# VHH binders against PI-PLC X domain-containing protein At5g67130: the designs that were tried, part 4

Target 1, 376 residues: PI-PLC X domain-containing protein At5g67130, of Arabidopsis thaliana (Mouse-ear cress) (q93xx5)
Amino acid sequence: CSNGNCQLLDSCSSATDCVSGLYCGDCPAVGRSKPVCTRGQATSPTSIINGLPFNKYTWLMTHNAFSNANAPLLPGVERITFYNQEDTITNQLQNGVRGLMLDMYDFNNDIWLCHSLRGQCFNFTAFQPAINILREVEAFLSQNPTEIVTIIIEDYVHRPKGLSTLFANAGLDKYWFPVSKMPRKGEDWPTVTDMVQENHRLLVFTSVAAKEDEEGVAYQWRYMVENESGDPGVKRGSCPNRKESQPLNSKSSSLFLMNYFPTYPVEKDACKEHSAPLAEMVGTCLKSGGNRMPNFLAVNFYMRSDGGGVFEILDRMNGPVLCGCETLSACQPGAAYGSCKNVTVQTRTPSMDSTAGSNSGGSYSGSVQFSRSLAS
Short names: E, the ipSAE of ESMFold2; O, the ipSAE of OpenDDE; V2, 0.75 times the mean of E and O plus 0.25 times the DockQ between their complexes.

## First folded at step 1 (VHH)

Design b09 (framework vhh_podentamig1)
Fold by ESMFold2-Fast, scan of step 1:
Structure b09 (fold): chain B 376 residues (1-376), chain A 119 residues (1-119)
Amino acid sequence: as target 1 above (376 residues)
Amino acid sequence: EVQLVESGGGLVQPGRSLTLSCAASGFTFSTYWYGWYRQAPGKQRELVAAISGGRTLYADSVKGRFTISRDNAKNSIYLQMNSLRPEDTALYYCAAELYGYSFGPLDYWGQGTQVTVSS
């Protein structure tokens, strides 16, 4: 195939060979000798089903979203940190990322984004003033009036009212989801439709408990459970909660953040990791959470895959929960739960069932496994 | 169990050299950021040098005189200190932080090793 007619997983030599929405990508890590047409964009679940509580949806989240290869260098300074992403936050949002992990520090008489050692920002670990990235978020929300963005702050800001002032200066107050309306005790969130109507389209969480009362920024682990990140979080067969989180099966909160990235970011391995291994880990974390589907899937190098990648896996997470179908593309707007259209899924990713091995290559019936789990 | 053990400190005359060592155990050595910090009497703790994978960086006060290195086979971090000055007198700490983890329970410090530069 060629000239715009190559489908997902077809061999290609340039992006112009692939149908719209796909790029020509290689993954030597899975033994591939030629590039194939590869997904680079998420399907918006709210464009298909928007009447459900926010905590029923799964969103793509980028780990250290600001730590990307395109970030400007400070004059005369070399950066020692490695990158977690390959494109700008604007590009991430355009490709369907809806969650951003940001590390914020007091630095150079401002609040900066830094990927730093020991909770201190230095010129050699600094990326840019946080307000620059928040202005990109404001532009996106302004231009996309039905979209909801979540920001999770690893918070090293000590200046009084630092976060509330920063977000106000970025023009984000008009989108702010107020803490007073956040559900407690594991209750359902407002529906996406209600959030859009109220213009409560920006959720911001902080790692610092005192800032909820002091600045109106929600304390993260009051509202969500979270698995360990790094090497412990990608270890096959387990999905342990992080120290600050309640156990994943706790019913005290309704959101679930699932991390899936190694401690040391390795771009060349990401395309392999975002296929069968990730699908298996979703199944493991679903079981560890008491059959609760994760609401945020946080990864490094989100564009990299052997074809369908994180995007295909997100579709398979959303489909069973939102409409009772094996994948989001099988959902029929306005139809009853379990009413699915016929779709052909082109993937080498096996079952997300925790009993399936990464080397199984078996077929997946997802609707039976996930629909029954969600109904119980 | 994670442990960082510093060694190599001591009393040395100005202009001489010392090598500090930090032995790490209880985790996958290659996946951590490592740094040398120092604290002089009456001053705040400051970063001296850092190493993350193949990248190194130094505080302006020591650049060109100190060299940080790692030996993955020995799970060790080193700080080679040349042309020592009285102003380098401090307690030196080895620190490790998991890449991508926040400051706190996943961060580790050694107990420190004293370096005194005096005639």
Scores: ipSAE 0.000, ipTM 0.420, lowest interface PAE 10.4, mean pLDDT 83

Design b10 (framework vhh_podentamig1)
Fold by ESMFold2-Fast, scan of step 1:
Structure b10 (fold): chain B 376 residues (1-376), chain A 119 residues (1-119)
Amino acid sequence: as target 1 above (376 residues)
Amino acid sequence: EVQLVESGGGLVQPGRSLTLSCAASGFTFSSYAYGWYRQAPGKQRELVAAISGGSTLYADSVKGRFTISRDNAKNSIYLQMNSLRPEDTALYYCARHYGSGWYRTLDYWGQGTQVTVSS
């Protein structure tokens, strides 16, 4: 195949060979000798189902979104730190990323994004002033009036009113989701339709509890449970909560952040990890959360896969919850829950529904049971 | 309590080799990631090499010359430094990582060992 007619998983030599929305991608880590047409963009779940509470949706989130290969270098300074992503935040948002993890520091008499040592930013770990990235987010929200973005801040900012001033200066106040409207005690969030109508399209969380009262920035672990990240978080067969989080099956909060990235980012392994291993881990975390679907799937190198990647997995997370179908593409807008299109999907990623036996986890649900259990 | 103790530094002529060691105690060594960092006078501290499980990463300035390794049975990490250059002169630090995003959660440093590459 060639000239824009190559389908997902077909061999290709350039992106122009693949149908729209696919790029020509390689994954030597799975033993592949040729590149194949690979997904590079998420399907917006709100373009299909927009009337449900925000906490029913699963969104793609990029770990250390600012730590990317396209970030500008400081004059005369070599950056000696790990990259977590390959493209700009603008490109990430255009490709369907809706959650951004950002590490914010006081640095050079400003607030900077740094991938750095605990509490301290150095020239060799600094990326850019946070205002630059927040202006990219503002431009995206301005140009895409029905989209919702979530920012999670690992917060090392000590300057008084630093975060609230920063976001106001970026022009983001008009999109700010107020803490006063955030549900407590595990209650449902406002619907996506209501959030768009009120223009409450930016959710911002901080790792610092005092900033909720002091600056109106929500304290992350009051509103979400979160698994361990790094090497503990990718360990097969377990999905432990992080120390700041309540247990994943707690009913005290309605959001669930699922991390899936190793402690040291390894670009060449990401395409393998974002396929069968990630699908398996979603099943493990679903079980650990008491059959609660994660709302944010946070990864490094989000574009890399052996075909469908994180994008296919997101579709399989959203489909059962939002419309009762195995995948988001099978949902029929306006139809009753469980009324699904007949869709043939080519994939190398095992179905999250195909687990069996003791090693698969006894509480993991198959497609039919999964869609029924999530109906109510 | 947690301790990281570096050793193996010294004065060495250009082109020669040194092996740095970092001995860890007071915690479960195998559960953590580690890095070697260096700081030359008047410069900021920089990452030289890192190791998490079996995966390694190197600064461009040392790739092909330095090798980081770990020995879980001995609770130690090592930095094998070959083809040393005058610009490798620095105080070298061992560091431990835990939690989310290893660089952000470095929580313990050794006191450092001096490496001087000069004739």
Scores: ipSAE 0.000, ipTM 0.266, lowest interface PAE 14.7, mean pLDDT 84

Design b11 (framework vhh_podentamig1)
Fold by ESMFold2-Fast, scan of step 1:
Structure b11 (fold): chain B 376 residues (1-376), chain A 120 residues (1-120)
Amino acid sequence: as target 1 above (376 residues)
Amino acid sequence: EVQLVESGGGLVQPGRSLTLSCAASGFTFSSYAYGWYRQAPGKQRELVAAISGGSTLYADSVKGRFTISRDNAKNSIYLQMNSLRPEDTALYYCAKGSYSRYYTKGMDVWGQGTQVTVSS
């Protein structure tokens, strides 16, 4: 195949060989010696189904979104920290990222984004003033009136009213989802349609409980459960909750944030980790959460995969919940739940086969959406 | 081995338009991201616009005035500059990214630059 007709996982030599939305990507970590057409963009679930409560959807989230290769360098200072993403926040949003994890610090008489040690930002761990990134978010929301963005702040800001002033100065207050409308006790969120109509299209959470009452910024773990991040969070066979979080199967909140990234980011391994291992971990976390599908999937190097990557995993998380189909791409816009497009044998992928591959075992009331990886 | 050659620079009056071209040779053009950078006297090089596959990025100072495009069949990148200002005066450089068309981790090949002067 060539000239724009190569499908997902077809061999390629140039990006122009692949159909729109795919790039020609390599993944030596899975033993490949030749590039294949690889996904580079998420399918918007709200372009398919937009009438459901916000807590029925799964969104792509980037860990330390600001810690990327395009961040400005401070003059005369060498960066002594790891980056977690490869492209700008604007590019991330254009590729379908809808959740941003940001670490905010008081630094250099301002609020800065830093990938630093707990509580302190230094010249060699600083990236840029937070206002710069928030202005990119404002531009995106202004230009894309039906999109919803979630920001989760690891919060080391001590200056009085620092967050509320920062977001107002970025022009984001007109999109602010008010705390007073956030559901308590595991109730459903407003529908995506209602959120767009009310222009409540920016959700902001903080790790500091007092800021909810003092600044109107929602305290994260009042509204969501969250698994452990880093090495404990990627350990196969378990999905333990974060210390600040209620148990994952708690019915006290309706959102579920699933972290899937190691403590030290390793770019070379990301394409391998975002395939069968991630699919297996989603299944593990689904069970740990009492059969509750995660609402945010937070990763490093989101573009890296061996083909379908995080994008295909997100489709398989959204499809069954939103329209009753195996994957979001099988949903038919405007059709009844369970009305799915037919799949032909010519379009089969390893990820689809690995999901359906378990032919062993007895009947269970609940089923594992993601089977044990047969592609490993 | 890989080369980028800019053209289209010149002297123009404020409010006018100019199109810069960048011709690439020595590699598979369509597999990479590209950017236009500029450097004014006494300042560091800054990103003006970038293109990765079908995705584009613009500096705030040029957004709405400049448009970056690519022609994979001609192995070329273009920068259409409208409503030019004296502040746009600089040497403009074309650069190739080191990674796939969907993202840029940094530029590893640079052209020699083409001068754009906006003056009455």
Scores: ipSAE 0.000, ipTM 0.127, lowest interface PAE 17.9, mean pLDDT 81

Design c01 (framework vhh_4orz_3; at its last look DockQ between E and O 0.01; V2 from the best seeds 0.00; counts 0 for: pae E 22.5 > 2, placed apart)
Fold by ESMFold2, look of step 2:
Structure c01 (fold): chain B 376 residues (1-376), chain A 119 residues (1-119)
Amino acid sequence: as target 1 above (376 residues)
Amino acid sequence: EVQLVESGGGLVQAGGSLRLFCAASGFTFSSYAMAWLRQAPGKRREWVALIYSGGSTDYADSVKDRFTISRDNAKNTVSLQMNSLKPEDTAIYFCARGRYYGSWTYDYWGQGTQVTVSS
């Protein structure tokens, strides 16, 4: 197959061989020697079930969203750092990412995105001024008036009023979800419909508690529980909370951020990690959270998988919560909770010759070409 | 239509206290920073206090520790508690809606309310 006709798990040589929304990727880690078409785009949960509180949905989040293996180098500098993603912020958003983890530093008399050591940014760890990425977010929110984006900042900015100035200069203050509307006692968040109607479509969190009072940027761990990141966060059978977070089963906050990525990112391993191991960990974290489904799933290399990947797992996270079905594609808009249409749910290890079922439903569109072609 | 209406001004003796109120309408009040500014007779308008949408506050040095800005998002009001008033505080006080772009911009203003502190 070719020319946009290849289906999920069909062999491919480029993304243009695959049906729209599929990525042509390999997964040597599972012994597969040929690239196949895999999911590269989310199904929008609000296109299926709209009008619920924000804290009932699960959204895809990219860890170190700016740390793009294909990002241009600074003039005369060889970048020496680990990479976490393979495409631009614009492409991530167009493919259905709705959460961005960003590391912000004072650097070069500005605020920069850096993937760095020892709390300081260096030329060889720097990516770009943060304003550039935030302008991509502004353009997305402007072009997509019903979409909501969340930004989680690992915050090393010491410049007075640095974050509030940065976001205002990017034109993002008009989308700002105010701290005063954020639930603090475990009650439901406003509905997605209400948030859109008020144009409160950008949630921004900082790792620095003082910034809430000083700049109106919410302190992350007042509003969400979060499991440990890195190697502790991918250990089978365990979903421990971060030290900054309350216990995962605490009722004091309404949001749950689930991290699933090793300490050191390895692109080739991500495709295997985003399959059966991730699905098992979702179950573990659900139980650790007191039967609370995570609202954000943060991963490296979000398009890499052996088939349905993080996108299929998101569908399985959203289905039960939003409509009482095993997966989002089984939800019927307007039907009673628990009234599900028939879909064939593929196993975590799909056969090369036995692809079946329909996952038709609301989806975003965007580029799923190899990261080089996405860099334009 | 955005409207800001100040009230609570008046004549007060030095050392006294006064509370100003600003009623806001025509916009999503909880999403904006709000400010008080003042203009003394024959002088340029100066910033007095700012309250961010998240509730954080800033004050001009001349009023710090004497004035307190607060907001009630349920009633769409901003207030300014002014204690230990001095004759130098005599001015027309304006409520303003703030937006930030490189510096604070105040895009809507009230009519102002007169505060006169007798010496």
Scores: ipSAE 0.000, ipTM 0.105, lowest interface PAE 22.5, mean pLDDT 83
Fold by OpenDDE, look of step 2:
Structure c01 (fold): chain B 376 residues (1-376), chain A 119 residues (1-119)
Amino acid sequence: as target 1 above (376 residues)
Amino acid sequence: EVQLVESGGGLVQAGGSLRLFCAASGFTFSSYAMAWLRQAPGKRREWVALIYSGGSTDYADSVKDRFTISRDNAKNTVSLQMNSLKPEDTAIYFCARGRYYGSWTYDYWGQGTQVTVSS
């Protein structure tokens, strides 16, 4: 197959070979040496089951959303940091990401996004002014009036009224979900329908507690529980709460953020991690949370997949909660809870297109595209 | 201007070893994945090895456990240690800069260096 006709798990050679919503990718970590079409977009849970409280849904979140390996470099500066993503904020949002983790610092007399150490931004860890990404968010919210975006800020901003001013300057005030309406005792959030109607479609959380009163920016761990980040959060059979968080089974908070990314990002492993291991960890965290489904799933390299990827996992998270089905794809809009479609899990074995030259020994790590002359 | 210059190719007997080098310039080397590809006569160019910006490595099955890719960010170089060479490894070897955006793309590569393995 070629030219936009390739289905999920079909062999592909170009990004344009796959049908809409799919991308040509590989997963050598699972022994797949040829690229196949993999899922590249989330299904909107609200498009299937609408009108539920916000905290009933599971949303995809990107860890260090701004730390894009493909991000432009600062002139004359070598960036020395770990990258967590490979896609722009705009593309992340367009592909169904609804949560962004951002590290914000005072830098160059402004607020910058930095992937740094010890709470200080450096020229070699800086990415860009935070307002640039926030403007991308604003553009998305403007163009998509029914969507709700959540931003979690690792907050190293010290300037007075820094965050509130920043968000206002980005034009995001008009979407702002006010702290005064946030549930504090573990109650349900407003329905997504109500949130959209009121245009309260931007949730912003900060790691600095004082800013809730000072700037009206919600303190993250007042409103959500969170598991450990990094290696402790991806340890098989374990889902410990972050030290700043209440226990995962606490009833004082109605949101649950599940972190699933290692301390050190490993690009090649991401496609493997975003399959069975992630699914298993969701089960572990569900149990640790007292049978509470995470509302946010935070990952690195969100597009890397061996097939369904994080998007399939999201569907499996949303299905049981929203409609009582194993997966969101089995939900029937307007049907009673538990009324499920028969969905065939496309376990299609990727057909190795034999036309790759007979030499048994040549394998590709993904779809190889050459900007210059493809030596056929 | 981005430049990649390969070196280290040559004639070697089967079972022998070679080390290829690639010198990079014109971009922030440490920020990019680097790869080696090869093209044998009459065959399509094929991927051989990749080293990520984070230092992780990946190999084609045909060269796994025989070849080792490494990088020196201080010198802006990427290397390919080739051991236990086989006649089927005969090819022009290219150094390339890699980017991942849903799929791997190689936007720059060198002129290549010839590797010939004799039986």
Scores: ipSAE 0.000, ipTM 0.226, lowest interface PAE 12.6, mean pLDDT 89
Fold by ESMFold2-Fast, scan of step 1:
Structure c01 (fold): chain B 376 residues (1-376), chain A 119 residues (1-119)
Amino acid sequence: as target 1 above (376 residues)
Amino acid sequence: EVQLVESGGGLVQAGGSLRLFCAASGFTFSSYAMAWLRQAPGKRREWVALIYSGGSTDYADSVKDRFTISRDNAKNTVSLQMNSLKPEDTAIYFCARGRYYGSWTYDYWGQGTQVTVSS
């Protein structure tokens, strides 16, 4: 196939070979000899089902969303830090990312996004003033009036009222979801429809507890449980909660943030990690959380996969919860729960990482059905 | 509605210089990468230069060190300065808005501006 006719998983040789919505991507890490047409966009769950509480949905989240290799350099400085993403925040939002992890620091008499050490930003770890990225978020929310964005801040800002002033200056205060309306003690959130109606379409969380009272920025772990990030968080067979979080099965909060990225980001490995291994880890974290489906799936290099990737897995997380179907694409708008289209999706993955079985012998394939236990 | 309008094309002698402009409207220009592509007579369209939203740039090997892409976010313009032009640079030049989707693709295009380099 060629010239815009290649379907998902078909072999391709150039960007123009795949049907609209797919890109030609390779994954040598799974032993593949040729690139295949690969997903690069999340299906918006609210375009299918919009009347449920916010805490029933799973959203794609990018770890250190600002950290990409093409970010501007300070004059005369070589940036010495890891990159976690390949594209701009505007492109991430266009591709269906709805959660952004941002590291904020006091730096150069401003608040900057930095991928740095021990709460200190240096010129060689700095990316750009945070307001630039927040203006991209404002433009997205203005242009997409039914979309909801969540920002999680790893917060090293010490200046008084620094965060509240920054967000107001970016024009984001009009979308601000107020702390006073955030559910406590495991209660359901307002429905997505209600949030859109009230224009409460920006959720902002901080890692600093005092800022909830001081600035009206929600303290993250009052509202969500979170697993460990980095190497402990991708370790097969376990899903431990991070130090600041209550146990994952705690009923004291209604949101669940699932991290799935190694301590040292390696782009070439991401396509392998985002296939059957990620599906297996979702199942592990679901069990550790007392059968609570994660609400944010946070990854590095979110577009990299062996075909369906994070996007297929998000569909399988949302389908059973939102409409009672195995995948979001099987949901029928307006139909009764459990009324599903007949859809078939095949994932190509290494045999040892498949949750539903796979074939080997020069290529890998399998099907992931971890969400069936939730659908039952 | 997104619009891209090219200008600055024309006839120039080999070794000469030409500057192309692209005026953009209908979107938040500063948030997008912008590119120049060209299509020579009887050939496929090829990418020439890309400027990222952050200001960094990439060039095709055939134009590296001769062409310079730049942007002016206050004026919503992207420019291509072409130096040491060769007959092989003869083509219709297109301005395009970049969209990253596993690799750089382009979702909106201008009508193009003709550049002819005589020997």
Scores: ipSAE 0.080, ipTM 0.584, lowest interface PAE 6.7, mean pLDDT 86
ESMFold2 (binder alone), look of step 2: mean pLDDT 87; pTM 0.870

Design c02 (framework vhh_4orz_3)
Fold by ESMFold2-Fast, scan of step 1:
Structure c02 (fold): chain B 376 residues (1-376), chain A 120 residues (1-120)
Amino acid sequence: as target 1 above (376 residues)
Amino acid sequence: EVQLVESGGGLVQAGGSLRLFCAASGFTVSSNYMAWLRQAPGKRREWVALITSGGSTDYADSVKDRFTISRDNAKNTVSLQMNSLKPEDTAIYFCAKSYRWGSTYYFDYWGQGTQVTVSS
């Protein structure tokens, strides 16, 4: 196959061989000898079903979204820090990322995005003024009137009213989801349809509790449970909650943020990690959360995979919850729950639940298996 | 609805010039990587020119110094100025929304392309 007609997982020699939206990707980490057409874009779940509460959907989230290989360098300074992504935030949003993790600091008489330590930004850990990235988010929301974006801030901003002023200056206040409408005690969120109608299409959370009352920026762990990030978060067979979070199975909050990235980012391993290992970890976290599907899947190097990657996994997370089908592409808009299309795409990627029939270890296929059991 | 419409192709003598246009709707060209690709008779599709969201440009070796990619943000269009055309430039030219990180590219197409024929 060639000239734009190679399908997902077909062997390819260049990006121009693959159908629209796929790139020609290599993954030697999984033992591939040749590159294959690989997904680079998420399917929007709201393009299929938009009438459900926001907390029923799963969204792609990028860890340290601003920390990418092509970020501008400060004049005369070499940046001494690790990259977590390979493309711009604009490109991330266009590929279907709907959650952005941003580290914000007081720096150079402004608020900057920095990948730093001990709550201080330095010129060799700084990426750019936060306003630049927030203006990219504003342009995206303006251009795409039915899309919803979530921002999670690791917050080292001490200047008075710093966050509220920053977002207003970026022109984002018109999309702001107000704290007063955020559900507490595990209640359902407004529907996506209602959020779009009210233009409450930007959700912003801060790691600093006082800013909810002082600036109207929601305190993250009042509204969501979250697993540990870094090496503890990718450890097979466990999905522990992070220190600031309630237990993952707590009924006191309705959102679930699932982290899946190691402490030290390794781009060459990401394509392997975003295949069967990630699918297995989703199953483990699903069980740890009391059969609650995560609402945000946060990763490094989101484009890298052995074919379907995080995009295929997101489809399989959304399908069972939103319409009762094994994958989002099997959902029929307007049909009854459990009414599914026949999915004809063969995958050479291993099943997401490679241990379904043996031990009761981690299993992502719990929800997917349910529909087959009812059909027997 | 995302749409890309190519125009400006035609018949031209070797050594001549043509300007191709790509009209975009449903998204903003200034916020995207945009590319021109071509497919010659009996040959594989190849990338020709790229303009990044930041305005930087890049070209395939076969067209360097002859072709110029540009955009008009106010009109939401991308253009390809082709000078010193050669018979080997004969192809259907496609405008594509492009994705690039590092040296990796991939493309979204929505149009039929525009035919360029260079006579000798």
Scores: ipSAE 0.000, ipTM 0.365, lowest interface PAE 14.2, mean pLDDT 83

